# Ledger of designs, part 14: VHH binders against Enoyl-CoA delta isomerase 1, mitochondrial (ECI1)

Target 1, 258 residues: Enoyl-CoA delta isomerase 1, mitochondrial (ECI1), of Homo sapiens (Human) (p42126)
Amino acid sequence: QRVLVEPDAGAGVAVMKFKNPPVNSLSLEFLTELVISLEKLENDKSFRGVILTSDRPGVFSAGLDLTEMCGRSPAHYAGYWKAVQELWLRLYQSNLVLVSAINGACPAGGCLVALTCDYRILADNPRYCIGLNETQLGIIAPFWLKDTLENTIGHRAAERALQLGLLFPPAEALQVGIVDQVVPEEQVQSTALSAIAQWMAIPDHARQLTKAMMRKATASRLVTQRDADVQNFVSFISKDSIQKSLQMYLERLKEEKG
Below, E stands for the ipSAE of ESMFold2; O stands for the ipSAE of OpenDDE; V2 stands for 0.75 times the mean of E and O plus 0.25 times the DockQ between their complexes.

## First folded at step 2 (VHH; framework vhh_ozoralizumab_d1)

Design a09y (from a09 with S57Y; at its last look DockQ between E and O 0.01; V2 from the best seeds 0.00; counts 0 for: pae O 14.3 > 2, off the site)
Fold by OpenDDE, look of step 2:
Structure a09y (fold): chain B 258 residues (1-258), chain A 124 residues (1-124)
Amino acid sequence: as target 1 above (258 residues)
Amino acid sequence: EVQLVESGGGLVQPGGSLRLSCAASGFTFSRYAMYWVRQAPGKGLEWVSEITGSGDYTKYPDSVKGRFTISRDNAKNTLYLQMNSLRPEDTAVYYCARDKGYSYGWDEYGMDVRGQGTLVTVSS
C-alpha cells in the first residue's frame, strides 16, 4: 500500500516506489513495509537488483516522521528508532544491487535511504536537494549515518556537510559525490535501469562479498551498539525542550496545511 | 612523514598486566582508525584490536576479548593497549597500525602504516 513493487523478473529487477503521502515520511508503518518488501525481493532468486524511487515526483522522502517522535511514550520512541535502524541495516547490507532513482527532494531520512544504495541518480531540478540537515534542527546524526556519509563523500566533505547541515542541489551533490549521476528528470528512471544493469553484469558472488567487506565495519558497529543507540535516541527525543520544539513545528505544519 | 612508534613491551609473568603505547605523527591521528596487531614466533600476523578515529567504537577477537582494551588519546596522538591476564600464548611482537581509511574494520590489506613493534614476552 505504501510501497509499490513493480517486478520484472525477466530482467531480474524490481522497482520499489514509495507511496506514503504526502511526502513519503518514514512512518513506522512505512518503515515496516519497506523492510518487508525488500525481504521478499531478497528471498526471490529471480531478482538481483532493486530501484528505489518515489511514486510521486517532487519528493523522494522528507525523512523521519515527526509525529512518531512527538507526544509518544518512550517505548514508542524506542520502537520507532529500532525500525529506522532495521531499515538502514537491511538496505545497507542487502545482497541485491540497490539503485536510488531520486526524483524529488531527499533530505535527512530520505538521504539516509539513498545513502544505503550502491548507486544514486538525482534528477536535475534545483528544487531537489539531498543531504543531512540534522544540525540545522539542533540534532546530530547517529554515528552509523555519519559513517555512511563519510564512506560516500569522504571525511572532510562529510565533516563540513554534517556540521553545516548542508542540503546539496544537483550540481553540488554531484560535485561532492553524494550522488553518482545527475540527469534530466525524464531520464532518471531509464538511467537507473541502465546503471543497475551494469552492476548486475558483475558476478553476484564477487560483488556481494566485496560489498559486505566494504560495509561490514559500519554495519557491525551499529549491531553491536544497537541498544545503546536506541537509548541515546530515546533520551534525546524525550527531553522537554525537544518535545516542545517538535510540537511547535508540527503545529506550524498543520497551520500551513489548513 | 607518517610514523608510528610502539613502546611498553617487556617481560611479564602469566596473569600479569602490561600497557602498550603507540605514538603517532605525520598525519591527522583522529581521522584514522587504528589497529593493534601481533606476530608470534613462527606465526603470521594476527589482529588484536581496532578502534575508530573518534574512539567511540572498539572491537576485539575472541582470543583477547575481555582481557585487552584498546584506547586512544587524540590530543596526544597516542594509541594504547591495556593487556590484562596475560598468557604465554600472548607472547609476540605487537604493532600499532593505521587504517588506510576505507573502513574501520580489520582487513589484512586495510592498514597502510605499521610501527617497528614492541616485544611482549609472557613467561614464568
Scores: ipSAE 0.000, ipTM 0.249, lowest interface PAE 14.3, mean pLDDT 91
Fold by ESMFold2, look of step 2:
Structure a09y (fold): chain B 258 residues (1-258), chain A 124 residues (1-124)
Amino acid sequence: as target 1 above (258 residues)
Amino acid sequence: EVQLVESGGGLVQPGGSLRLSCAASGFTFSRYAMYWVRQAPGKGLEWVSEITGSGDYTKYPDSVKGRFTISRDNAKNTLYLQMNSLRPEDTAVYYCARDKGYSYGWDEYGMDVRGQGTLVTVSS
């Protein structure tokens, strides 16, 4: 089990904890469990909000699973990217109030998940950073993730952050606006409960329609281009130079842990 | 009244195939994740497969992965299990079940409604 759901139906809230060792990488199996769990919560009228957080110490999610993008078939890459797109679309357009309780490091695909939420709370720990560092790895954030960051922190800040592959420590994350609150680590969960209650105090229909209006353009750009976006990813990731770079990075990670 | 009716069981030789069906009524079928579970003689219930309400996502234990395929037809309110490469250890009563949801239950395979079952016997 990679996703642990702790329901509180009386409060109308569920806590979804990421439990995919070692670092909550978004493997195909983990992506599948996330979507299944999210669909079950969306179909259950007892729940109006979900807090996304981690069961792994020190990490919210390390991002996309590089083993899914290296040494596989083009069909595997296509299936993997479709799963990534699907998770993003379902989170981004969800009728549930989503709050991320970011209790650990949140780079790349972890930040992708966090940026879909309505509200982001980051633990005040200097070891925890959030951002889209794809360019530091020689790869590119997809256009719909670039759009999401731009919508969150503004064009110039996003332009600079993406090109440099910036990861923001807590104070800087708050200042740039990539997170909404920074609190002591022991207060992250209680702060998320307070925040989600405030969001849920807004009548569901009006809040949901407003969210849909604000997010429609960004979501529609991906929806109308899904197949092309998949093919672009498959073409890019299949290049020999990219595969070699990914192999070297994976080997470097093994050496740092060995 | 919520009702699930399984069919398609029978006697089959090892290596053979069967297709089970489950007719659902009394609820909005497409809103619920569905399971196949089985019970071998003298054993407890074993999870065999899960499918989301949309039908877009499926999940299998290692014991049946690659041999069994769950599917659904939401227009016909019917759940299916295609079982290939059957083995004697697949002998069991197979049940169609509706997902309980997250109302309280920390396991992935909670059920609130189950059919009467259909017997599958795999014997040479």
Scores: ipSAE 0.013, ipTM 0.521, lowest interface PAE 7.2, mean pLDDT 89
ESMFold2 (binder alone), look of step 2: mean pLDDT 82; pTM 0.834

## First folded at step 3 (VHH)

Design n01 (framework vhh_ozoralizumab_d1)
Fold by ESMFold2-Fast, scan of step 3:
Structure n01 (fold): chain B 258 residues (1-258), chain A 124 residues (1-124)
Amino acid sequence: as target 1 above (258 residues)
Amino acid sequence: EVQLVESGGGLVQPGGSLRLSCAASGFTFSRYAMYWVRQAPGKGLEWVSEITGSGDSTKYPDSVKGRFTISRDNAKNTLYLQMNSLRPEDTAVYYCARDSPEYLKSLGDYFDYRGQGTLVTVSS
């Protein structure tokens, strides 16, 4: 199991812990387990909120799994990207209150997960940066992820962040508004419990309808273009220059990991 | 071949001091930022200090700020951690760690090499 779900008895809250070593990369298997775990919690009337965190501090999630995007078939790339889209759609539109307790580095796909949440808390550790850094690797964030960031921090801040591939350390993350709180690392969990209780104090029907209303346009833009987005991803990732770059990154990972 | 070897751990009473050393080899030490990280029994890795390659800038979390001092001797390829006013909660295996290349940081791996660690036990 790559996802540990710990119920917080009596509070209507579950803590969902990422456990996909070494860095919680969004592999196809991990994406699948995340969606299944979320669906189980959504279908269990006992739960109204979920705190997402890493089982092991240091890395919240490294983001997309490069081994799913290199040396594989076009059919594999299509299936992988559909799974990424599915996770984003399910998290972004979830009727549960979602709080990310970011106890580690949160780049790229990790930031994707954090951005779907209603509230984000980041540990005050300069090693734990958050952002969509795809351009630093010569790739791009999909339009629906770009829209999510833009909705969170505004157009100009999002444009600068995406073009430059910025990873925000805690103080800067709070200043630009990509996270809602920055607290000492040992207080992340208790802060998340306090935050989720505040959101759960609102009657579910009113909160859920407001969330749906606020997020429908962004989600619908992907829903109407899912297949086209998959085709664009497969075409881009399959380019020889991109495949060679990814292969070089993976070879360096093998050499440097000791 | 990159190698990091920690030493200097041991048993110390609360309020005491210890100095940890890390001997680095197999790479150009002065070009890498270095870290001390620790892992207490049953807990995850906790970052405790950072120093730039030049040694001109250091960073600490609040849990150790004012008590721990990181330093380096680039001529000797050695990293140090001076630990003062030790507390029982400082009990952990301490690792020195090398800063990851930017592409690994983008993948969430901030320490690309770590030593075997040295145990520090703070008790009476």
Scores: ipSAE 0.000, ipTM 0.238, lowest interface PAE 12.0, mean pLDDT 88

Design n02 (framework vhh_ozoralizumab_d1)
Fold by ESMFold2-Fast, scan of step 3:
Parts: structure tokens; sequence; C-alpha cells
Structure n02 (fold): chain B 258 residues (1-258), chain A 123 residues (1-123)
């Protein structure tokens, strides 16, 4: 298992721990297990909130899995990107209170997950940066992820962050508003439990309808354009220059592992 | 085959300086963020410094900030740690570590595979 769920049904909370070594990369298998785990919790009336964290501190999630994006068929790339979209849609529109307890580095796809949550807590460790750094890698964040960041930190801050591929260390992350709290690493879990209790004190009906109202336009924009976004991704990733770069990355990672 | 070979450690008096080196081979050095990490006797691994693949950005914990400087020479595949104003608390085995991902930006997750170099700060 790539996802560990520690339930506390008495409190109405589950802790969902990422365990996809070495860096919690969003592989197709991990994406699938995340969605299934979330669905199980959503369908269980015992749970009203979920805390998302890494089983092992150091890396919350390093983002997309390069092995899903290289040396495969266009059909595989399409399936992979549909799975990425599905995770974002399911998390962003979840009726559960979602709190991210960020106990590690949170770049790119890790930041995607964190941004879907209602509240974000980052460990005060200068190694644990958060941001959408796609442009530093010669790629771009999809429009629905750009919209999510813009909704969180505002248009100008988002434009600067996305164009420059900024990763925010804890103090800057708090200042720009990409995270809501920065606390000593040993306090991240207890702070997340306190935060989620505050959100769960609000009656579910009112909270859920307000969340849906606030997030409807952003989610609907992707829902309306899912296939076009998939085709854009497949076209980009299938370029010879991109495939060659990814192949070189994967060969070096394989040599380093062996 | 990735190889990291640390050197430059030794015995030094409090207030002294040392320069550590790490010779890297078996990967495109300039593409990977690099780290210095240390392990004091009876303690866990502690992050000491990080540098982007390009060398344009560095970070340090408060315990060493202003005293230690990480740098790299990508033409020579060599990582350095300049340590000034050394304290007894800096006594540790120092390891050179490579980021697990070749994105130039530090992910915070790394692989150290050398033998390390011992730094002892004592009177």
Amino acid sequence: as target 1 above (258 residues)
Amino acid sequence: EVQLVESGGGLVQPGGSLRLSCAASGFTFSRYAMYWVRQAPGKGLEWVSEITGSGDSTKYPDSVKGRFTISRDNAKNTLYLQMNSLRPEDTAVYYCAKDLRGYSSPTGYFDYRGQGTLVTVSS
C-alpha cells in the first residue's frame, strides 16, 4: 500500500499518510490509491475531516512521476493525465474538510495536492519549500492549477510565482499566503488536529455548500475542458525533445539507484 | 555509477576553519541539487546546507548560517563546504549528498553514499 489511513472515528477524522517511496511521486498507482482512499472516507458517515501528510518526513510529495511520462504510448499519457485531473477534481471538490500537514518538501504536484485543501500547515524547516516550479523545468502548470494558485494568493503574486517557478521557504510561504500556518516540525500533527476541529465545528450543510459555491467556477472550467487539456498534455509530452530529456533523466535515476 | 567522495575533515581548534570537498562522478553534476549533511556521535542525520544545480541559490539552518558556505564547481564536478568559526557542537561525520531528482531545485530528499569525512572540533 501507497496510502495509509489512520482513522479516529470518534473524532470524525482520518489521517491519510503518503507512503510511495522514495519521494511520494504521483505515479498512476499512487493517484489511483489516493482517489480510492478519499472515496472510502467520503462514503463513510463516521468521517467529516481528513489530514493529508507524509508517512515519512522530508518530502510531502515531489510531484509527477517521470516514468509515467516517458517511453510509453500516447494512450498511456492520456490515461495518466486523466488520473491527475481526477485526483485534483476529487480533492478540490471534496465534501470533507481537508487539511494538509506538510512535513516535507512540497514542489509542483505536491503543491497541487496541498492547494486543494481547506487549510495548509507547513513545518518550519528551510528545506521544505512549497510552490509551482514547473517553469524552472521548462514546462507549464495546467490552467486549472494556475487558477487554484491564483484563487489562493491573488493574481499578481500567482503570476510572479508561476512565471519565475518560485518555491517558497516557510516564512515567505506564510507571507504570500500559500500556507496558513508555519510551526515547528514536531507540532505539525497537533496543529493539524486543532485546525481540523475548528473547521468541523461548523455545521456540514452550511460549510459544504459554501465550499461548493466558492470552488464551482474553477472546477467547472476543467470539467468543461477535460479532453482538450488531456490532448494538450499528450501533444506536449510526446515532443521528441521532451521525450529525450525525460529519457535522459530516467536513465540517470536508474544508474543512481543501481 | 554514482560516486561521492568526501575529504578535508580533521581535528581543529574552536574558532578555526576547514574546507570540505566532495568529488562527484557518474551523473550530470550540474543538473542535481547537492547537500551537506552531518551526523554527530549518538545523534541522527542533520541537514547543514543545500545548493541548486546551477549554484545560484543556497540555504542553511540557523545553527550554521553566517559561518558555513556551500559552493560548487560544475566544471570540476566538485562540491565544497567552507566552515568558519567552528564550535565543539560542529563535531560530526560530514556527508556529501545528491538530490534524488535532477531538477536543479532541492526537493529535500537526498541520497548520501560516500564514507563521509570526520570533523572534530576540540581544544
Scores: ipSAE 0.000, ipTM 0.152, lowest interface PAE 18.0, mean pLDDT 87

Design n03 (framework vhh_ozoralizumab_d1)
Fold by ESMFold2-Fast, scan of step 3:
Structure n03 (fold): chain B 258 residues (1-258), chain A 123 residues (1-123)
Amino acid sequence: as target 1 above (258 residues)
Amino acid sequence: EVQLVESGGGLVQPGGSLRLSCAASGFTFSRYAMYWVRQAPGKGLEWVSEITGSGDSTKYPDSVKGRFTISRDNAKNTLYLQMNSLRPEDTAVYYCARDQSYGSGTLKYFDYRGQGTLVTVSS
């Protein structure tokens, strides 16, 4: 089990803990379990909010699983990317209040998850950074993720961050607005509980309709072109130069850790 | 439980030398690339050196290339950083780090960093 759900039905809140060792990489199995866990909570009227955090302090999520994107068939890449799109769509459009309690490093796909949330709290540890750093590996954030970042920190900050593959340490993350709050690591959980209670104080119907209205244009842009985005991803990732680059990176990691 | 314990920091004059050590435990040390990273007062983390699990390959940024040497003793589970020709701008807390990254966005994600060891270079 890669997702641990700790319910507090009396408070209407569940804590969803990522437990996909070693670094909470978004493998196909982990993506699937995240969507199923979210759907179960959405379908249970006892819950109005979810706090997303890592079971392992030090890493929130390392991002997409490179083994899903290298040395595989085009059909596998398509299936993987559809699962990534599904997680983003489900989280971004969730009727639940989502708060990310970022108790560790949060690059790339980890930042994707955090950006879907209504509120982001980052532990004040200079070793924990958040950002979309795909360009440093020679790969590209999809347009819908670019839109999500742009909606959060603004066009110019997003363009600079995406082109340079920036990872923001806590103070810079707060200043640029990619996170809403930075607190001592030992206070992240209690701060998340406090924050989610504030959001849940708003009547659900009004909050949910406002969230849908604010996020409709961004979500619809992907919904109307999911298949085209899959084809673009498969075509890009299947390029010999990209596959060779990823294979060399994975072989280096395999030498070091296998 | 993974642990990294740095030592060897101290006060040195410009042009001086220091040797840092990092005692590793709780994992198969020889299987992991190791890093030295540093944090100067009021600054972010800066990568300083890298060594492969076998010790056969090392990398350095231009700021320390030719002055710093990373090495390891896999029999003793110990990582070293020999620092020569030290400059005031080398003043920082130095951390031993293991890269535990498998995701597309991790790059040099540094896991299980130790408490660090302070190096002060001043006249």
Scores: ipSAE 0.013, ipTM 0.297, lowest interface PAE 8.2, mean pLDDT 88

Design n04 (framework vhh_ozoralizumab_d1)
Fold by ESMFold2-Fast, scan of step 3:
Structure n04 (fold): chain B 258 residues (1-258), chain A 123 residues (1-123)
Amino acid sequence: as target 1 above (258 residues)
Amino acid sequence: EVQLVESGGGLVQPGGSLRLSCAASGFTFSRYAMYWVRQAPGKGLEWVSEITGSGDSTKYPDSVKGRFTISRDNAKNTLYLQMNSLRPEDTAVYYCAKDTGYSSGSYRAFDIRGQGTLVTVSS
């Protein structure tokens, strides 16, 4: 099981803990379990909010699983990217209050998850950086993820961050606005509980309608072209130069581990 | 992935009836409002019916009110549109659509996935 759910039905809140060792990479299996877990909470009227965090401190999520994007068939890449799109759409459009309690490093796809939330709390540890660093790997953030970052930190900050593949340490993350609070690591959970209670004090109908209105244009842009985006991803990732770059990166990671 | 597959269209004479079906998969059907929308030849999309996730509330524009009935079977993940007293102006491709979670005034963003089902009302 890669997702642990700790319910607090009396408070209307569940804590969803990522448990996909070693680094909570978004494998196809983990993506599937995340969507199923979110769906179960959305179907349970006792829950109005979800806190997303890692079961182990140190890594919130290292992002996309590069082994799903290298040395595979075009059909596999298509299936993987559809799963990535589905997670983003489900989280970004969720009627639940979502708070990310970022108790570890949060690059790339980890940042994708955090950016879908209504509120982000980051532990004050200089090793826990957050950002969309895809360009450092020779790949690009898809337009819908670029839009999500741009909506959060503004056009110029997003452009600089995306082109340079920046990872923001806690103080810079707070300053640029990619996170809403930075607190001592031991306070992340209690701060998340306090924050989600504040959001849940707002009547659901008004909060949900406002969230939907604010996020409509961004989500609709992907919804109307999901298949085209899948084909664009498959075409891009299948290029020999990209496959070679990813293979070299994966080989380097093995050498650094071993 | 969200999949929506429409069926039940066909050729029918004015005054006739048809029942359209939409098989839904890839999402928690009971959690989402569902819609029927149509596109007549050379025209834009027109909203024709809406139903809440529970099935307890429905809405229709004046153009079809009293003639069309939307319903759903959440146990079967299926949406229906019963069309009675059909008119030539009802000729269109009919799509079922999922609520994306977004709403704007009198319309919600429509998540249209399927090929639709063609309804032709003609003698």
Scores: ipSAE 0.000, ipTM 0.074, lowest interface PAE 24.7, mean pLDDT 86

Design n05 (framework vhh_ozoralizumab_d1)
Fold by ESMFold2-Fast, scan of step 3:
Structure n05 (fold): chain B 258 residues (1-258), chain A 123 residues (1-123)
Amino acid sequence: as target 1 above (258 residues)
Amino acid sequence: EVQLVESGGGLVQPGGSLRLSCAASGFTFSRYAMYWVRQAPGKGLEWVSEITGSGDSTKYPDSVKGRFTISRDNAKNTLYLQMNSLRPEDTAVYYCARDYSGSKYTPDAFDYRGQGTLVTVSS
């Protein structure tokens, strides 16, 4: 099991803990478990909010699983990207209050997850950075993720961050607005509980309709062109130069089985 | 299947010494930089030491420099941490961690899978 859910039905809150070693990479299995876990909480009337965090500190999520994007068939890349789109759509449009309690490094796909949340808290640890660093690897953040970042930190900051593939350490993350609070690591959980209580104090109907209204245009832009976005991803990732670059990184991370 | 198993922790008096070991399996140990990281009670995760795959270079934060020594035996797939002049503030669960850095893609990411080994420095 890659997702641990600690329910507190009395408070209307669940803590969803990522446990996909080594670094909570968004594998197909992990993506599937995240969506299923979210759906179960959404269908349970006792829950109004979810705190997303890593089971163990150090890494929130290292992002996309490069093994899903290299040395595979075009059909596999298409299936993988559809799963990534599904996770983003389900999180971004969730009727639950989502708070990310970022107790570790949060690059690329990890930042994708954090950006879907209503509120982000980052541990004040110099090794924990957050950002969409795809360009540093020679790949591109999809337009719907670009839109999400732009909605969060503004056009100019987002353009600079995306073109340069910036990862923001805690102080810079707070300053640019990609996170809402930076606190000592030992206070991240209690801060998340306080923050989610504040959001849950708002009547659900008004909060949910406002969230839907604010996020509809961004979500709809992906919904109306999911297949085109999949084809663009498959075409791009399948290029020989991209595959060779990704293979280089994977050789460094290679694990041998007995 | 990657496994990292820490051992060697225990109760020790201030000024004492302990040697921690980490038995690694399921991957080519010599290809990976290795780390020791620790988590004190009620505190966040703190980096303690780093060693390259070859063992050619090591790094330490100022808090342990001169007192702790990281080393490795690639033939035995074992990582070590020699801890000298221990202080009460060194009390923590110590974890062995493997570098999971994809260079620029997953910077500063590291993999610590084991349960850790508890070091308590107290009279």
Scores: ipSAE 0.244, ipTM 0.639, lowest interface PAE 5.4, mean pLDDT 90

Design n06 (framework vhh_ozoralizumab_d1)
Fold by ESMFold2-Fast, scan of step 3:
Structure n06 (fold): chain B 258 residues (1-258), chain A 123 residues (1-123)
Amino acid sequence: as target 1 above (258 residues)
Amino acid sequence: EVQLVESGGGLVQPGGSLRLSCAASGFTFSRYAMYWVRQAPGKGLEWVSEITGSGDSTKYPDSVKGRFTISRDNAKNTLYLQMNSLRPEDTAVYYCAKDSGFTYKSGSYFDYRGQGTLVTVSS
């Protein structure tokens, strides 16, 4: 089991802990378990909010699983990307209050998860950076993820961050607005509980309708072209030059880095 | 399946010494840089040492430099940490880790799988 859900008795909150060793990479199985776990919480009226965090500190999520994107069939790439889209759509449009308690590094797909949340708290550790660093690997963040970042930090900051593949350490993450709070790691959980309580103080109907209104255009842009986005991803990732780059990257990671 | 099993922790007085071991299996040990990382109660992970696959180069943060020595025996797939002049602030669960293999510029993402070994430094 890759997702551990712990209820916070009496608060109406569940803590969803990522447990997909070694680095909570978004494998097809992990993506599927995340969506199922979210759906179960959405269907349980005991819960109005969810805190997302890593079971082990150090890495919130390292992002997309490169082994799902290299050396596989086009059908596998299509299925994988559909699962990535489904996770983003389900999290971004969730009626639950979502708070990310980022107790570790949060690059690429990890940042995708964090960006879907209503509120983000990052542990004050210079080794825990957050950002969409896809270009550092020679790949591209999809338009719907670009839109999500742009909505959060603004157009110019997003363009610079995406083109350069920036990962923001805690102080810079707070300054650019990609996270809402930076706190000592031992305070991340209590800060998340305080934040989610503030959001849950608002009547659900008004909060949920406002969230839907604010996020409708961004979500609908993907909904109307999911299949085209899948085909674009499959075509891009299947290129010999991209596959070769990913293969070389994976092989280098198996070697000593000095 | 990658497995890392830490051992050698225990209770020691300030100024004391401990030697930690990590038995590695499920991967070609000599091809990976290895690390020791620790987590004090209620704190985040702190990197405490690294060693190249060959064993020829090591690095330490200032907090442990001169007190801790990382080493490896590639024939036995074993990583070691010799800890001298221990201080109360060294109290933590210690994990061995290899590079995660999932981020191009990683160096920062540790593949640590074991339960760790507890080191308690107190009088």
Scores: ipSAE 0.014, ipTM 0.497, lowest interface PAE 8.0, mean pLDDT 89

Design n07 (framework vhh_ozoralizumab_d1)
Fold by ESMFold2-Fast, scan of step 3:
Parts: structure tokens; C-alpha cells; sequence
Structure n07 (fold): chain B 258 residues (1-258), chain A 123 residues (1-123)
């Protein structure tokens, strides 16, 4: 089990903890379990809000699993990207209040997850940065993720951040508006509980329709182009130069577990 | 207890050179890829260079390619960054960072960056 769901004192809130060691990479299996866990909570009327966090501090999520994007078949890349799109669509359009309690590094696909939430809290640790840094590895954020960032921090800040592949440390993340609060790491969970209570004080019907109205255009842009986006991803990732770059990066990974 | 201690920063004129060092302890240094990353005042963290655990492969962004060289001495548990042809825009706090692991998202993902060393390039 890669996703732990803990009800929080029966208050209509569940804490969803990422537990896909070592770094909560968005593998096909983890993506699938995240969607199933979210759907289960959405179908359970006792829950109105979900706090997303990592089971262990240090890394919220490292993002996309590069082993799903290298040395595989085009059919595998298509299936993987469809799963990534499904997670984003399900989170971005969720009727639940979503709060990300970012207790670790949050690059690329980790930032994708955080950006879908209604509210973001980042631990005040300079090692925990958030951003869409795909360009630093020679890959690109898809248009629907670019739209999500742009809706959050504005066009110029998003363009600069995406072209340069910026990862924002806590103070800069707060300043640019990619996160809503920065707090000491030991206060992240209690701050998330306070924030989600504020959002849940709003009647669900009005909150949910407002969220849907605000997010409909962005979500619909992907919905109408899902297959084209999949084919664009498969074509791009399958390029010999990209595959060689990813393979070299994977070959560099060496570590010792103590 | 993982520790990374950067040194070698300072004030330098445009066109000058500096060599940064990072002393690593608390882990098997040769088993980890290492990074240099920097943060200019009011800017985000920027990846500067990367080197494999063996030292056989290095990578740079276009902004520093041809000017900066990353290297390591695994026998001394030390990482280096040779910076040549320095420009005012290279002014930043420079950090060394340890690679976090086996699989990663896009970009240089790392843990346990040190306290940093300030590089100021001005006339």
C-alpha cells in the first residue's frame, strides 16, 4: 500500500499520506492508487476535505518516475501519460477541499499534485523547494500544467519559472504565490487542519460550484485534447536524444542506504 | 549525520575565477551523484552543475557551460566547482547538494545541501 488514508477525529477530514519509497515517485502503480484513494473519499459522504502529505518528511514527491519514461515501449509511455493526466484531472476537479501539507521537496510532478490543491502549506526548510523544473532535465511541462501554474502565480512569473525550471525555496515560494503559507515543519499538519477547517466552513454546494466554474476552462482544454497530448508526449519522449539524456541521468544514480 | 560544508566564495572582479570546495561527511561519498546549485538574491534555486558518483559524467545548463567545471576527489570526500570568466549575474550563494536516490522526476532533486558560500562578482 502506497497511500495511507487516516481519518482525522471524524471531523469530515482525511489525511492522505504518500508512502511510495524512496521519494514518492509517481510510478504507474502509485498514480493508480492515488486516483482510487481519492475516488473512495469522494464517494464517502462522511468526508468533505483531504490533506495531502508525505508519510515521512524530506520529500513530498520527487514527481514523475523516470523509469516509466525510458527504455519502454510507446504503448507504455501512452498508458503512463494517460495515468498522469487522469490524476491531474481528478485532483484539479475534485469536489473535496484539497490542502497540500508540503513536508518535503516538491519538484515537477510533486508540484503538479500541490498545484491541484485549493491551499498549499510549505515547511520552512530551505532544502524543500517547489516548482516545475522540467526544463533543467531537457523535458517540458505539458500545456495543462503550464495553465495551472499560470492561473496560480500569473503569466510572467509562470513564463520565467517554466523557461528557467525554477525551484522556489520557502520564502520565494510564498512571495511568488505558489504557496499560501510557510510554517515551521513541526506545525505543517496543525496548520493544514486549521486551513481545511476554514475552507469547510463554506457550504459545500456554493464552494463546489465556484471551484468548478473557476477551473472548468483549464480542465476542459485538456479533456478535449487528451489523445493529442498523449501522442505529443509519446513522440517527444521517444526521440533518441531525449531517451539518451534520460538513460544517462538514470545511470548516474548511485546511493548507499545506511 | 550527513554534513556538507562549502567554502571558497568571495568577492571577485568580472572575468575573474574562483574555485569552490565542498567537504562531505556522514555518507559514502563515491556512491552519490552531487550537484552545485545557486540562489541569487530574490531569485529561486538554480541548478549549476552535476557529476556522477564515479566522476565519469558531468552536466551543465547553457548559462555556465564552457565557463564552469565540476569535479570530485572521492579519496578526500570533496566536491569542487571551478568557475572561470565570472559575470555579475553569477552573484549568488552557492550550495553543494547530495543526490537523493534511484528514481527522480525532472530536474536535479537533492537533499542535505550545506550552509552555502557567497560569491559576489562586481567591479
Amino acid sequence: as target 1 above (258 residues)
Amino acid sequence: EVQLVESGGGLVQPGGSLRLSCAASGFTFSRYAMYWVRQAPGKGLEWVSEITGSGDSTKYPDSVKGRFTISRDNAKNTLYLQMNSLRPEDTAVYYCARDVGYTKSSGPLFDYRGQGTLVTVSS
Scores: ipSAE 0.000, ipTM 0.149, lowest interface PAE 13.4, mean pLDDT 87

